# VH-VL binders against Zinc finger CCCH domain-containing protein 19 (NERD): the designs that were tried, part 1

Scores and structures below are computed, not measured.

Target 1, 84 residues: Zinc finger CCCH domain-containing protein 19 (NERD), of Arabidopsis thaliana (Mouse-ear cress) (q9siv5r801to884)
Amino acid sequence: SDETMEWASKELLDLVVHMRRGDRSFLPMLEVQTLLLAYIKRYNLRDPRRKSQVICDSRLQNLFGKSHVGHFEMLNLLDSHFLK
Unless a header shows other numbers, all headers, positions and changes below count from the first letter of the chain; Kabat numbers aren't used for antibody chains.
ipSAE, averaged over its two directions, is called F for ESMFold2-Fast, E for ESMFold2 and O for OpenDDE. V2 adds 0.75 times the mean of E and O to 0.25 times the DockQ between the complexes of E and O.
Where letters were taken out, [cut] stands.
The coordinates of atoms that the task and the answers printed are left out; those that the model quotes come from them. Centres of patches stay.

## First folded at step 1 (VH-VL)

Design a01 (framework fv_ifabotuzumab)
Fold by ESMFold2-Fast, scan of step 1:
Structure a01 (fold): chain C 84 residues (1-84), chain A 118 residues (1-118), chain B 107 residues (1-107)
Amino acid sequence: as target 1 above (84 residues)
Amino acid sequence: QVQLVQSGAEVKKPGASVKVSCKASGYTFTDYYMNWVRQAPGQGLEWMGDINPNSGGTNYDEKFQGRVTMTRDTSISTAYMELSRLRSDDTAVYYCARDYYDSGFDYWGQGTTVTVSS
Amino acid sequence: DIQMTQSPSFLSASVGDRVTITCRASQGISSYLAWYQQKPEKAPKRLIYAASTLQSGVPSRFSGSGSGTEFTLTISSLQPEDFATYYCQQYNSYPLTFGQGTKLEIK
């Protein structure tokens, strides 16, 4: 069949599309992590007194379900958003 | 040179309160979290809580919630830990310790011995 | 709460020995782990943070490894000044928690 199977959750695709200027094609985990870290740097989302902590904006709160998330916790939460 | 200097030993009766101070020098006081850790005689280390000296925001271990209050005075670079309704099992050495960019505690105070006895 | 369990709780060794202490977290803590040394009547001293980063001024015979839930502290050639109690600590999640400690004594 010709049905398109999405490779990621709606929330992860929102981040990917935003960072890749509309490109929603498959991206491996390592490249998604690189893109997420670039997003955090671009929007200055690290807690200045606890730099291992990320203060989630609306997009990341939709992605992670949390207002604050640790750096490694965040990378682990990404795994649940890959659908294939 | 970074230093954390704590107040002297205290002897208290059950039901009293104790307030321990920790004076910081050699760095920008508001740039680092301050933690409080205690150690009962012959026992291990127990985290009590931390304070962000810039905002005054605190996080406490549930065991101490309702009895502990952490504060700071930025004008004299001093952090305080007050423990109320003291019990004999609060007898311990109390340490302050600096949190270095969430990388563990890089500098510690010398400790304050608190003895609670009737 | 994340429980930190050290093995062994007590260790006897001789100068020159290779010593390994292990620390297990009840949940994943990535690399948010520090190791401390405490001598009698003294405050603890940080040896290692981020699981494997050596604190400035700490001798190179100390090393740390691991990630997730299993961590080790190794002293490659034990010296007389190394007899102390060692603690691991997770700083991934509140409340911050310490292992019960490993007391390293002369054989």
Scores: ipSAE 0.006, ipTM 0.633, lowest interface PAE 11.4, mean pLDDT 88

Design a02 (framework fv_ifabotuzumab)
Fold by ESMFold2-Fast, scan of step 1:
Structure a02 (fold): chain C 84 residues (1-84), chain A 119 residues (1-119), chain B 107 residues (1-107)
Amino acid sequence: as target 1 above (84 residues)
Amino acid sequence: QVQLVQSGAEVKKPGASVKVSCKASGYTFTGYWMNWVRQAPGQGLEWMGDINPYSGDTNYDEKFQGRVTMTRDTSISTAYMELSRLRSDDTAVYYCARDLYDYEGFDYWGQGTTVTVSS
Amino acid sequence: DIQMTQSPSFLSASVGDRVTITCRASQGISNYLAWYQQKPEKAPKRLIYAASSLQSGVPSRFSGSGSGTEFTLTISSLQPEDFATYYCQQYDSYPYTFGQGTKLEIK
């Protein structure tokens, strides 16, 4: 499908496309959470002093609008990026 | 079915090193952090450190800095904890424990490895 | 380091009793708290995570509550298999720390 697929925000689709090598097809919330957590592991984004906190790189700052997010806060913010 | 199987009991002399293994099965090994926790006889639980099996990055409690080394081998889904310069007060049961995302605590634990340090 | 203090350290109760164990953190940890059950000679088993979320397979008589610095584990109707040592654990900040444990024994 095309880059304007409307199931998620541009910011969330950027993460999904990056992690799925171009595949932008719909993923349910649990699968998106799995991709997000794989991204955090791959780039070692956990705060060394507070592992429950994520230090956002540029992609996650675009997604969450914050430089740091707590784990539960992050999952809650993710919900707002699902458009349908 | 998730399982964490640890190596057998060890008896060591003061000053020696011990290396405990934890073999994971039933899940994607690189998808979960691995923690190490010990418990001295009749005492409570003490966190030692964790390792990200995907990246190899580690975090250690300062009490163990310089004596503990955590590693993993992804080809056999096994995590290792090596403790050097053993003292009598390192006598404990050592556990590995799996943690997803660090927000859930430790959902699965190994059976434990008894390490006895005596002369 | 964040200090975790449990109360009481020892608790004697009868089957059918309602039992409450408290856990206090020396600083705010939001909801990043787990509760574990440990039986003699066995590895700990997680009962509760995120302060109040029950682990799948754990009986509904177990519940957790609290946020910030004060937390409680409640067993609504004690069963024989519940006699064990219970530990709270914070996972907000490194190093992760456990409470000293509460030993629940039969009265």
Scores: ipSAE 0.015, ipTM 0.703, lowest interface PAE 7.6, mean pLDDT 87

Design a03 (framework fv_ifabotuzumab)
Fold by ESMFold2-Fast, scan of step 1:
Structure a03 (fold): chain C 84 residues (1-84), chain A 120 residues (1-120), chain B 107 residues (1-107)
Amino acid sequence: as target 1 above (84 residues)
Amino acid sequence: QVQLVQSGAEVKKPGASVKVSCKASGYTFTSYDMNWVRQAPGQGLEWMGDINPNSGDTNYDEKFQGRVTMTRDTSISTAYMELSRLRSDDTAVYYCARGGYDDYWYFDLWGQGTTVTVSS
Amino acid sequence: DIQMTQSPSFLSASVGDRVTITCRASQGIRNDLAWYQQKPEKAPKRLIYAASSLQSGVPSRFSGSGSGTEFTLTISSLQPEDFATYYCLQHNSYPLTFGQGTKLEIK
């Protein structure tokens, strides 16, 4: 069909729109990862005792469904939010 | 070119302090942690600590706590590691290594090393 | 502190051999493990991250496996440039700790 579908889940679009000041246009995986890592750094979400872990704020808990995520786990979970 | 360039070799007497620099280029300096690792002659790698260049927050191995100070200057993309009250067993090659933000804690980029010799 | 123990500490091998190096953590570290190669008088180079992910530009003969407490680095067909010392690193918790190293020597 001619209908343009959303490229990402509601939870991922929430992060993207927040970080890009309202812009919801498509970003490839590597750019989304850069955005996510910038968010984590901006809000100081790395666990100070285990920096390989992220302590999820409410936005990341909505995105990942977890209170804590490892770096590799986080990037794998992100893949599920892209819509073909 | 993405690289870390360290200051030159140092020879120090016991009780002195040494300050090693590590200049970053080719990437956003404040986006990656900087780690310091040393290696005594013929020995293995030993992690000393890290610094977040954006915040200035540091983490040190307890063995070096009270003798090591890690700082940075974001205007020149340079990290520093100062070790005080030097002993002969501090003789080592000192490396800086990037903690990649996309590969957090993986040392994907290393400086060339700075040889520090402590002898009388 | 998490103690990382490598086995063997030294290994003699010939070009074309399959070699395996083991790294054991004193407690669970998930997949928060990386492998490094160091040649004489050079800085280390990362080979593997996240226990099993091959670093870009590293030959496919290198592979990593394991999770939790037991990890292996395998070189499927040893080449002359592979003679070096290999180190594992855990980054699960502070302080970061390296294994003692495995020196791979030509037989």
Scores: ipSAE 0.007, ipTM 0.644, lowest interface PAE 10.2, mean pLDDT 86

Design a04 (framework fv_ifabotuzumab)
Fold by ESMFold2-Fast, scan of step 1:
Structure a04 (fold): chain C 84 residues (1-84), chain A 121 residues (1-121), chain B 107 residues (1-107)
Amino acid sequence: as target 1 above (84 residues)
Amino acid sequence: QVQLVQSGAEVKKPGASVKVSCKASGYTFTDYYMNWVRQAPGQGLEWMGDINPDSGGTNYDEKFQGRVTMTRDTSISTAYMELSRLRSDDTAVYYCAREGDYFEWLSFDYWGQGTTVTVSS
Amino acid sequence: DIQMTQSPSFLSASVGDRVTITCRASQGISSWLAWYQQKPEKAPKRLIYAASSLQSGVPSRFSGSGSGTEFTLTISSLQPEDFATYYCQQYNSYPYTFGQGTKLEIK
């Protein structure tokens, strides 16, 4: 193939590139989870009325397809963005 | 390493106010929400509210609205819970409890030792 | 408010027994449930968070399961130090609410 195969979806790579200053190299699931949690904390995205829920900004809405996501829901949705 | 140390027992008359303190150590105070939970003698646990120590923002259970005020002082890593217009049924042990920073650690991972508040005539 | 109901409220058991405590939420709470142990005159201690995750330092004989509205705490082989009151708590939405407690005592 004349195309480079990526390890993750475009939406996940957008998050990774943003958080890692342009670096798109492979990250295992646990490291991606750590990066996602750092993003949520950095931008204060936890719902103050429902702390187990995240209020998705535009980047996370693109990633998860939802305005609100819970922790287990995030992990399940995140898994679908890793390419086999 | 993480410790929450609460102020001592209080005896109050009906109609008075009480202010309980919770001094945190062993972690960055502003990174974790602080919750207040009470327990009447022989009864179960009752959530009162929480405070974000960074912003000072609070959430209260509606049954305490108008009587409870939660504050903090970041310079001494201390959270406060003030309950006013005390009734005899406010007699309880009052706990502060830290809420975890990440989703896997949400819920109350460390608790203060408790402060006994007795309201009697 | 989400009501949390535990069963049984009182349980007698012997050292070595397998015991199970159930907690039911009046509405779906996903997996946002914690279990706490409280000994007389002491503050509660968290055992389980996110329904099934064991708190660091807690013995492996403790386990949690369930999602949605039905949850269980299991102690696989009861030890003398396990006689205590156990509480479930939902943290899916405000106000946070606790079950009424299950007192586990010696048969």
Scores: ipSAE 0.016, ipTM 0.657, lowest interface PAE 6.5, mean pLDDT 87

Design a05 (framework fv_ifabotuzumab)
Fold by ESMFold2-Fast, scan of step 1:
Structure a05 (fold): chain C 84 residues (1-84), chain A 122 residues (1-122), chain B 107 residues (1-107)
Amino acid sequence: as target 1 above (84 residues)
Amino acid sequence: QVQLVQSGAEVKKPGASVKVSCKASGYTFTGYYMNWVRQAPGQGLEWMGDIDPNSGGTNYDEKFQGRVTMTRDTSISTAYMELSRLRSDDTAVYYCARDSFEDYWESLFDYWGQGTTVTVSS
Amino acid sequence: DIQMTQSPSFLSASVGDRVTITCRASQDISSYLAWYQQKPEKAPKRLIYAASTLQSGVPSRFSGSGSGTEFTLTISSLQPEDFATYYCQQLNSYPLTFGQGTKLEIK
């Protein structure tokens, strides 16, 4: 059986697969950022009292390890999830 | 390149409704909130609300709640702002503006539409 | 709602002058503040975001500082093309609010 080499962490792939209808193929950082932004907006995860801060749901808490993240912090944390 | 192109000037009577469009290009339309801001002649900027083009979810300033409706059509990357029961003091230039995260690469090029003049007079 | 108050509302200065505009928030907004420049009959242009980060392509004579409730926009050496109205905006809480604007005239 052939196995696809992972390009990202399990947690990042969970987000990508969710947003792309099961497609787990490689995405550049800029496209991953676009998907993350779309996810945050789709689920209305911006803090209503601090628009630039995100309140992490279960998926994002698994991805970032935090209940709340700022936008710059998210970019730094995303980078660590790319494996190639 | 990112562009926001708005519909042309409108002249309306008091009590009418106006619907302004904002066509986006050069980026993923559903990835960014779209804001609507107005400016009456000789006055400052006034935030009206925003819309998430992905979900259609909206946030309105209380002042406009009940009169404003923000929508979008994702097939043509266009956002709309409809203001009903127009009054003479709704005479203003109406702008759409893209909402991006601070410190994101997208925030380096926050974009505004050119504005749509709406005149409400008898 | 968070009230944004700019000072002064009107300012006249000479080319080459150092100009400062102050923006005060009625409550703590951390660094969630942007500055805009608007020329007559044109859409606003963002100059600064996150209180002090200069927008790409904006001349280095523009700078922003402050956090919490008091912020300043500084133009270190005023040029003729800087004639405009300047607005601050808080991005901390809904509804998003702007200052009333500062009209800058240069000789």
Scores: ipSAE 0.008, ipTM 0.623, lowest interface PAE 9.4, mean pLDDT 85

Design a06 (framework fv_ifabotuzumab)
Fold by ESMFold2-Fast, scan of step 1:
Structure a06 (fold): chain C 84 residues (1-84), chain A 123 residues (1-123), chain B 107 residues (1-107)
Amino acid sequence: as target 1 above (84 residues)
Amino acid sequence: QVQLVQSGAEVKKPGASVKVSCKASGYTFTSYYMNWVRQAPGQGLEWMGDINPSGGSTNYDEKFQGRVTMTRDTSISTAYMELSRLRSDDTAVYYCARDEYYDSSGYYEFDYWGQGTTVTVSS
Amino acid sequence: DIQMTQSPSFLSASVGDRVTITCRASQGISSYLAWYQQKPEKAPKRLIYAASSLQSGVPSRFSGSGSGTEFTLTISSLQPEDFATYYCQQYYSYPLTFGQGTKLEIK
């Protein structure tokens, strides 16, 4: 295979590497969710009118393909970024 | 096809009330907030308030508090904005505008505006 | 309330020019900023949301940048249909507020 044996999509790895200062090692789903929520808090990405909604910056738009995502939808979309 | 169609032009006397309608089609009416924005002749855009069509909750700019009432009728997918105790400086084009909201497809829709309703307040 | 101030209020330009319009918020609004285009006697149309995301169907010559309090809308190569009034809008907190507008006129 010419492909890398990564545990996650390139878009999710971009988020993980950014938040973990270059560390791309495997994280289980619950820890990735914690990391994503920390990212949202750090960059103040919650819609102030609708706290259950996230307004995606460029990194999250690359990750989710959307400008806005609901909290639970966002957590569900993470599943698609874990490689088998 | 998303469409917002507003009621026709109104001419009112000072002290009267006006009720503008905005009929929505092409999407789930209760899934998107509806905003009301006005524009006086030759002036900029001014946000008046919004309504959540699902529960009917509203947020108004304090400038309009006590004079504006926003309502909706989910059976006909129509939002209403009523402004009372009209003054000459309420002469403006009034717009309804759909706020973006997540849908099940994840598709980002355009921010849709009605065509506008001209309200003229004159003696 | 968050005050939105645009600069300039009036701008004359020629087809093919690169045009930049700025918008300043009186307090930090992160990236909760949209840009609208309005032609005479028509409803506004959104061009940009989240400060830099291009609305679907909007030509790529339009771009937005900035975060916090300073934002810019750039038209890389002005076309005849771009002569219009442009508004920025914050949606960070209630009440939602618009800039005063920038009228872009033919030179």
Scores: ipSAE 0.000, ipTM 0.594, lowest interface PAE 14.0, mean pLDDT 84

Design a07 (framework fv_ifabotuzumab)
Fold by ESMFold2-Fast, scan of step 1:
Structure a07 (fold): chain C 84 residues (1-84), chain A 124 residues (1-124), chain B 107 residues (1-107)
Amino acid sequence: as target 1 above (84 residues)
Amino acid sequence: QVQLVQSGAEVKKPGASVKVSCKASGYTFTEYYMNWVRQAPGQGLEWMGDINPNSGGTNYDEKFQGRVTMTRDTSISTAYMELSRLRSDDTAVYYCARVPEDYYESSGWYFDLWGQGTTVTVSS
Amino acid sequence: DIQMTQSPSFLSASVGDRVTITCRASQGISNYLAWYQQKPEKAPKRLIYDASSLQSGVPSRFSGSGSGTEFTLTISSLQPEDFATYYCQQYNSYPWTFGQGTKLEIK
């Protein structure tokens, strides 16, 4: 049964697998945060009028459950996706 | 003003523990990651770990795992780094450092605000 | 861990000179590299991030370039306040690692 256990939620693994070209192996929180920030920059998801906010695309809306998230709100929501 | 103020220099014996403090002011303490970086005499910079001051969650470099503990007290906007079982090669200046609020402009984990440093000398 | 190696370790130059410092990563880090300036008995100050992005408030004489494993920091016209030690840092892979530093001295 352990073989079906994941270190992260389905939504977080979707982000990790996308950014790491299929690699789903464990990443510490710091490295996951680095991937998340790179994703946001790559897809230009910062709100140009409210730069403290991220406008969630479909992947991030699935991950965070919100259309807009602030930086630390986002990182706190990310913590809940680690299953270890 | 926006600043990080660290505790004063310490001299310790091998095997002792040291706890360095870093008091933040001028910004919302719980909204910025706090990092600890050390620099041994004549050496480069070495990252030790970070703490999310809102959640208390930590990430440590494997070299320090089991000897380092990072904590914070949000009521006084202060972060702490405790290093146990000190060795002579732990002699260094220890810095606290903040990641920028605008992580997206920076796209990464580099440091925008540094404490003045705390010199820790482990006698031998 | 990703090893960061800077070259040269020491550099002597005169005001007005063009100075180039290199930083090499032991494996590919894309553009996840920052440059810091450290003056004696002071904490480091950030100059460059994402290999080539100039930090707000840093003079335009500073520039960064490179990708993958080889990076450079250039100071186009050296000023007296630029004499310091410079460090590169990778943030591609945990743990974050720094180069050994390049000390820039007046000639």
Scores: ipSAE 0.000, ipTM 0.575, lowest interface PAE 10.2, mean pLDDT 84

Design a08 (framework fv_ifabotuzumab)
Fold by ESMFold2-Fast, scan of step 1:
Structure a08 (fold): chain C 84 residues (1-84), chain A 118 residues (1-118), chain B 107 residues (1-107)
Amino acid sequence: as target 1 above (84 residues)
Amino acid sequence: QVQLVQSGAEVKKPGASVKVSCKASGYTFTGYYMNWVRQAPGQGLEWMGDINPNTGGTNYDEKFQGRVTMTRDTSISTAYMELSRLRSDDTAVYYCARESWDYGMDVWGQGTTVTVSS
Amino acid sequence: DIQMTQSPSFLSASVGDRVTITCRASQGISDYLAWYQQKPEKAPKRLIYAASTLQSGVPSRFSGSGSGTEFTLTISSLQPEDFATYYCQQYESYPLTFGQGTKLEIK
């Protein structure tokens, strides 16, 4: 609701702001993918039974709407969060 | 500079245990899984297991279940692999290797030669 | 377990040759595949990850391709320093598995 001039969804901005120490400025898709992968590594969210699967914590569940996501699925879902 | 430094060569008798260490430097130790891979003389690479250094959670290959234990000490950025009830066919070079989720094993230790002989 | 099969197991080639090594997964692994080079008495070195992404510092004569179950590593113009054993490895599911290796001999 309060995202009148934002470049991304509230859920994506939450991730970006968390990873960039409050900086909410525009990032292109490739840089956002880099941040997402860094987040997954930092919090060790890969599925211990399947390396290709990510077990979503609360932040990623808000972002993707799913408890588990695959690599290709994550990249596809990210696209819907870019608003302009 | 990212580096993994392993403990020195070991010679053991059948039935003994060996504990190999792998000291990490130059990166956030808890941010990357640590794998253990071995290679018998003249043979290929064999995955033994991995550890999540943040949680201590481990995954082992079925063939090593009950004999292998992987641990870590986050205060000194060191991972350990202990293999018990050693057999002569456990003679190998043992490697630790860092893995990022999408990147495979991008940094490897220099290897620790373990010789099991009667 | 996902079995990784490399072909050929042994390859003899001349400097300047184009060399192709294949790797087959027993089930689909998307692009969760890495290629490693191991020189005698050294630890393996990652060449490629995500099936086709070249590691920084690796010469451009190395390339990877494939997805699903069929993968290839190509060296476009073989150099003397490429004498080594090459391994593919899947990281899609546990247990992680390596191919048996391809030993590349310079003839």
Scores: ipSAE 0.008, ipTM 0.672, lowest interface PAE 7.3, mean pLDDT 87

Design a09 (framework fv_ifabotuzumab)
Fold by ESMFold2-Fast, scan of step 1:
Structure a09 (fold): chain C 84 residues (1-84), chain A 120 residues (1-120), chain B 107 residues (1-107)
Amino acid sequence: as target 1 above (84 residues)
Amino acid sequence: QVQLVQSGAEVKKPGASVKVSCKASGYTFTDYAMNWVRQAPGQGLEWMGDINPNSGETNYDEKFQGRVTMTRDTSISTAYMELSRLRSDDTAVYYCARHEWELLDAFDIWGQGTTVTVSS
Amino acid sequence: DIQMTQSPSFLSASVGDRVTITCRASQGISSYLAWYQQKPEKAPKRLIYAASSLQSGVPSRFSGSGSGTEFTLTISSLQPEDFATYYCQQFDSYPLTFGQGTKLEIK
């Protein structure tokens, strides 16, 4: 078909749309990382005693497939959600 | 430009309290945690605690628990560190320093330091 | 608490030397490590954050490496203004902790 291919997985688009009030247009990796970190800060998802660890809420569990992830681990996992 | 300006030197008697201020300018005060670090003469750096200026939430090193209180006033972009029941070994230079966890920016901007001398 | 141990505590070197100081964490801290330089009677200055990221304005002769528990700060060609005390710091977990410092003096 002539459907435009999405630039990201449905799980990553869910995060982007949430953070950008419905805007799903393309963002480069560094901008997506900035949104992800802003999400984590907004919802206070850092482990209180170990800031390098993120306790995934339902959105991040859908994105990463895990209940908790390390900071650099999640940034690496993010790369797999870009479709080109 | 981004600056942290601290209050002037203090001389206190054992048992007294001291309250040091740290006034921020050149950035959004609520975007960065404010940390307090001290250094006794000829010694290394010792972290005391931090405050989230947006929420007021604090974290203290257990060594200072029960003696330290950190507060802020967002209307004047100023953070405070009060240390009670002073002892001679509290003699040190006290620094404020800003930190942003999400940017991985460890303490990028420091105050000039406030000398606190505790003497009999 | 995470204990940070620096080696050596004192180092004598000459201008032009390659200097390496190490920092060991008592448990894994990933890359949540910073390095600071402090000159006498001055506030510390950040050199490195996230273990290996150079602070803007810091000369390229400074570099950081390592992850987990073992970290190094390297000065590739020591300059006169580099004689100072250097501190590592973990900012992974509370309480935040510093190494004891490495004093770099003229040989």
Scores: ipSAE 0.014, ipTM 0.702, lowest interface PAE 5.8, mean pLDDT 87

Design a10 (framework fv_ifabotuzumab)
Fold by ESMFold2-Fast, scan of step 1:
Structure a10 (fold): chain C 84 residues (1-84), chain A 120 residues (1-120), chain B 107 residues (1-107)
Amino acid sequence: as target 1 above (84 residues)
Amino acid sequence: QVQLVQSGAEVKKPGASVKVSCKASGYTFTGYYMNWVRQAPGQGLEWMGDINPNSGGTNYDEKFQGRVTMTRDTSISTAYMELSRLRSDDTAVYYCARGSYSTPYYFDYWGQGTTVTVSS
Amino acid sequence: DIQMTQSPSFLSASVGDRVTITCRASQGIRNYLAWYQQKPEKAPKRLIYAASSLQSGVPSRFSGSGSGTEFTLTISSLQPEDFATYYCQQYNTYPLTFGQGTKLEIK
């Protein structure tokens, strides 16, 4: 339908929709970062041996293209998923 | 137009605390990280930490850990940096600076600076 | 912590000169580097981000290059208003760190 008007990549929208009970509406970057960090906490995705490292589940592997990402690398990679 | 306006100069004795404010205008306050950077007389720039105004989450440089507290009040678009147990080597100009909308990023707008002098 | 080392720490130049300031990171930071200009008793002003992207409104005589650990800021034809202290900053990882600064003065 209005997919050409999407504000974010399909991979980022998948995360946003999951965390917001289906709501696809635009979120500023810091709100998206807050959702991402809440997701990581909820699913215990931080490496217990290296807390600055995130072990990507399937959703985050689709988002970042990696099995492991550093915390800051991850936040910087988010920027590429904003289309507006 | 984006503006960051900081509180005025402070003179403190060793052992005291100082709380510097940074009032933001011209943008969505909760959309951008707020950073604090200081500069001692004749020295370079030193990052102290940041706050996510949306969540209240903070990141501090380890050398300030336990002495610095960063907070914000979203109702008045104001960020605060409180530094306790002041030493003479805390004498510096303290800047607030807006980060880009992701982190860790660079700074696009800076406050005018607040001079804090710690002397006995 | 990632250490940022700038060279030279002091540079004397004349109007019209091409000047080069270098910045070295102690470990790889990709292109997550910014350059700032600071004039006496004023807050810093951003010139460059992502190693080579010029901030809107900054004169085209300023340019940045590099990736990984070696970075360069170039001013192609120095103007009187360019005499200032320049800082590089990495934003690859916390804590955010700055170079020690390069003071650019008139010969």
Scores: ipSAE 0.006, ipTM 0.648, lowest interface PAE 10.7, mean pLDDT 86

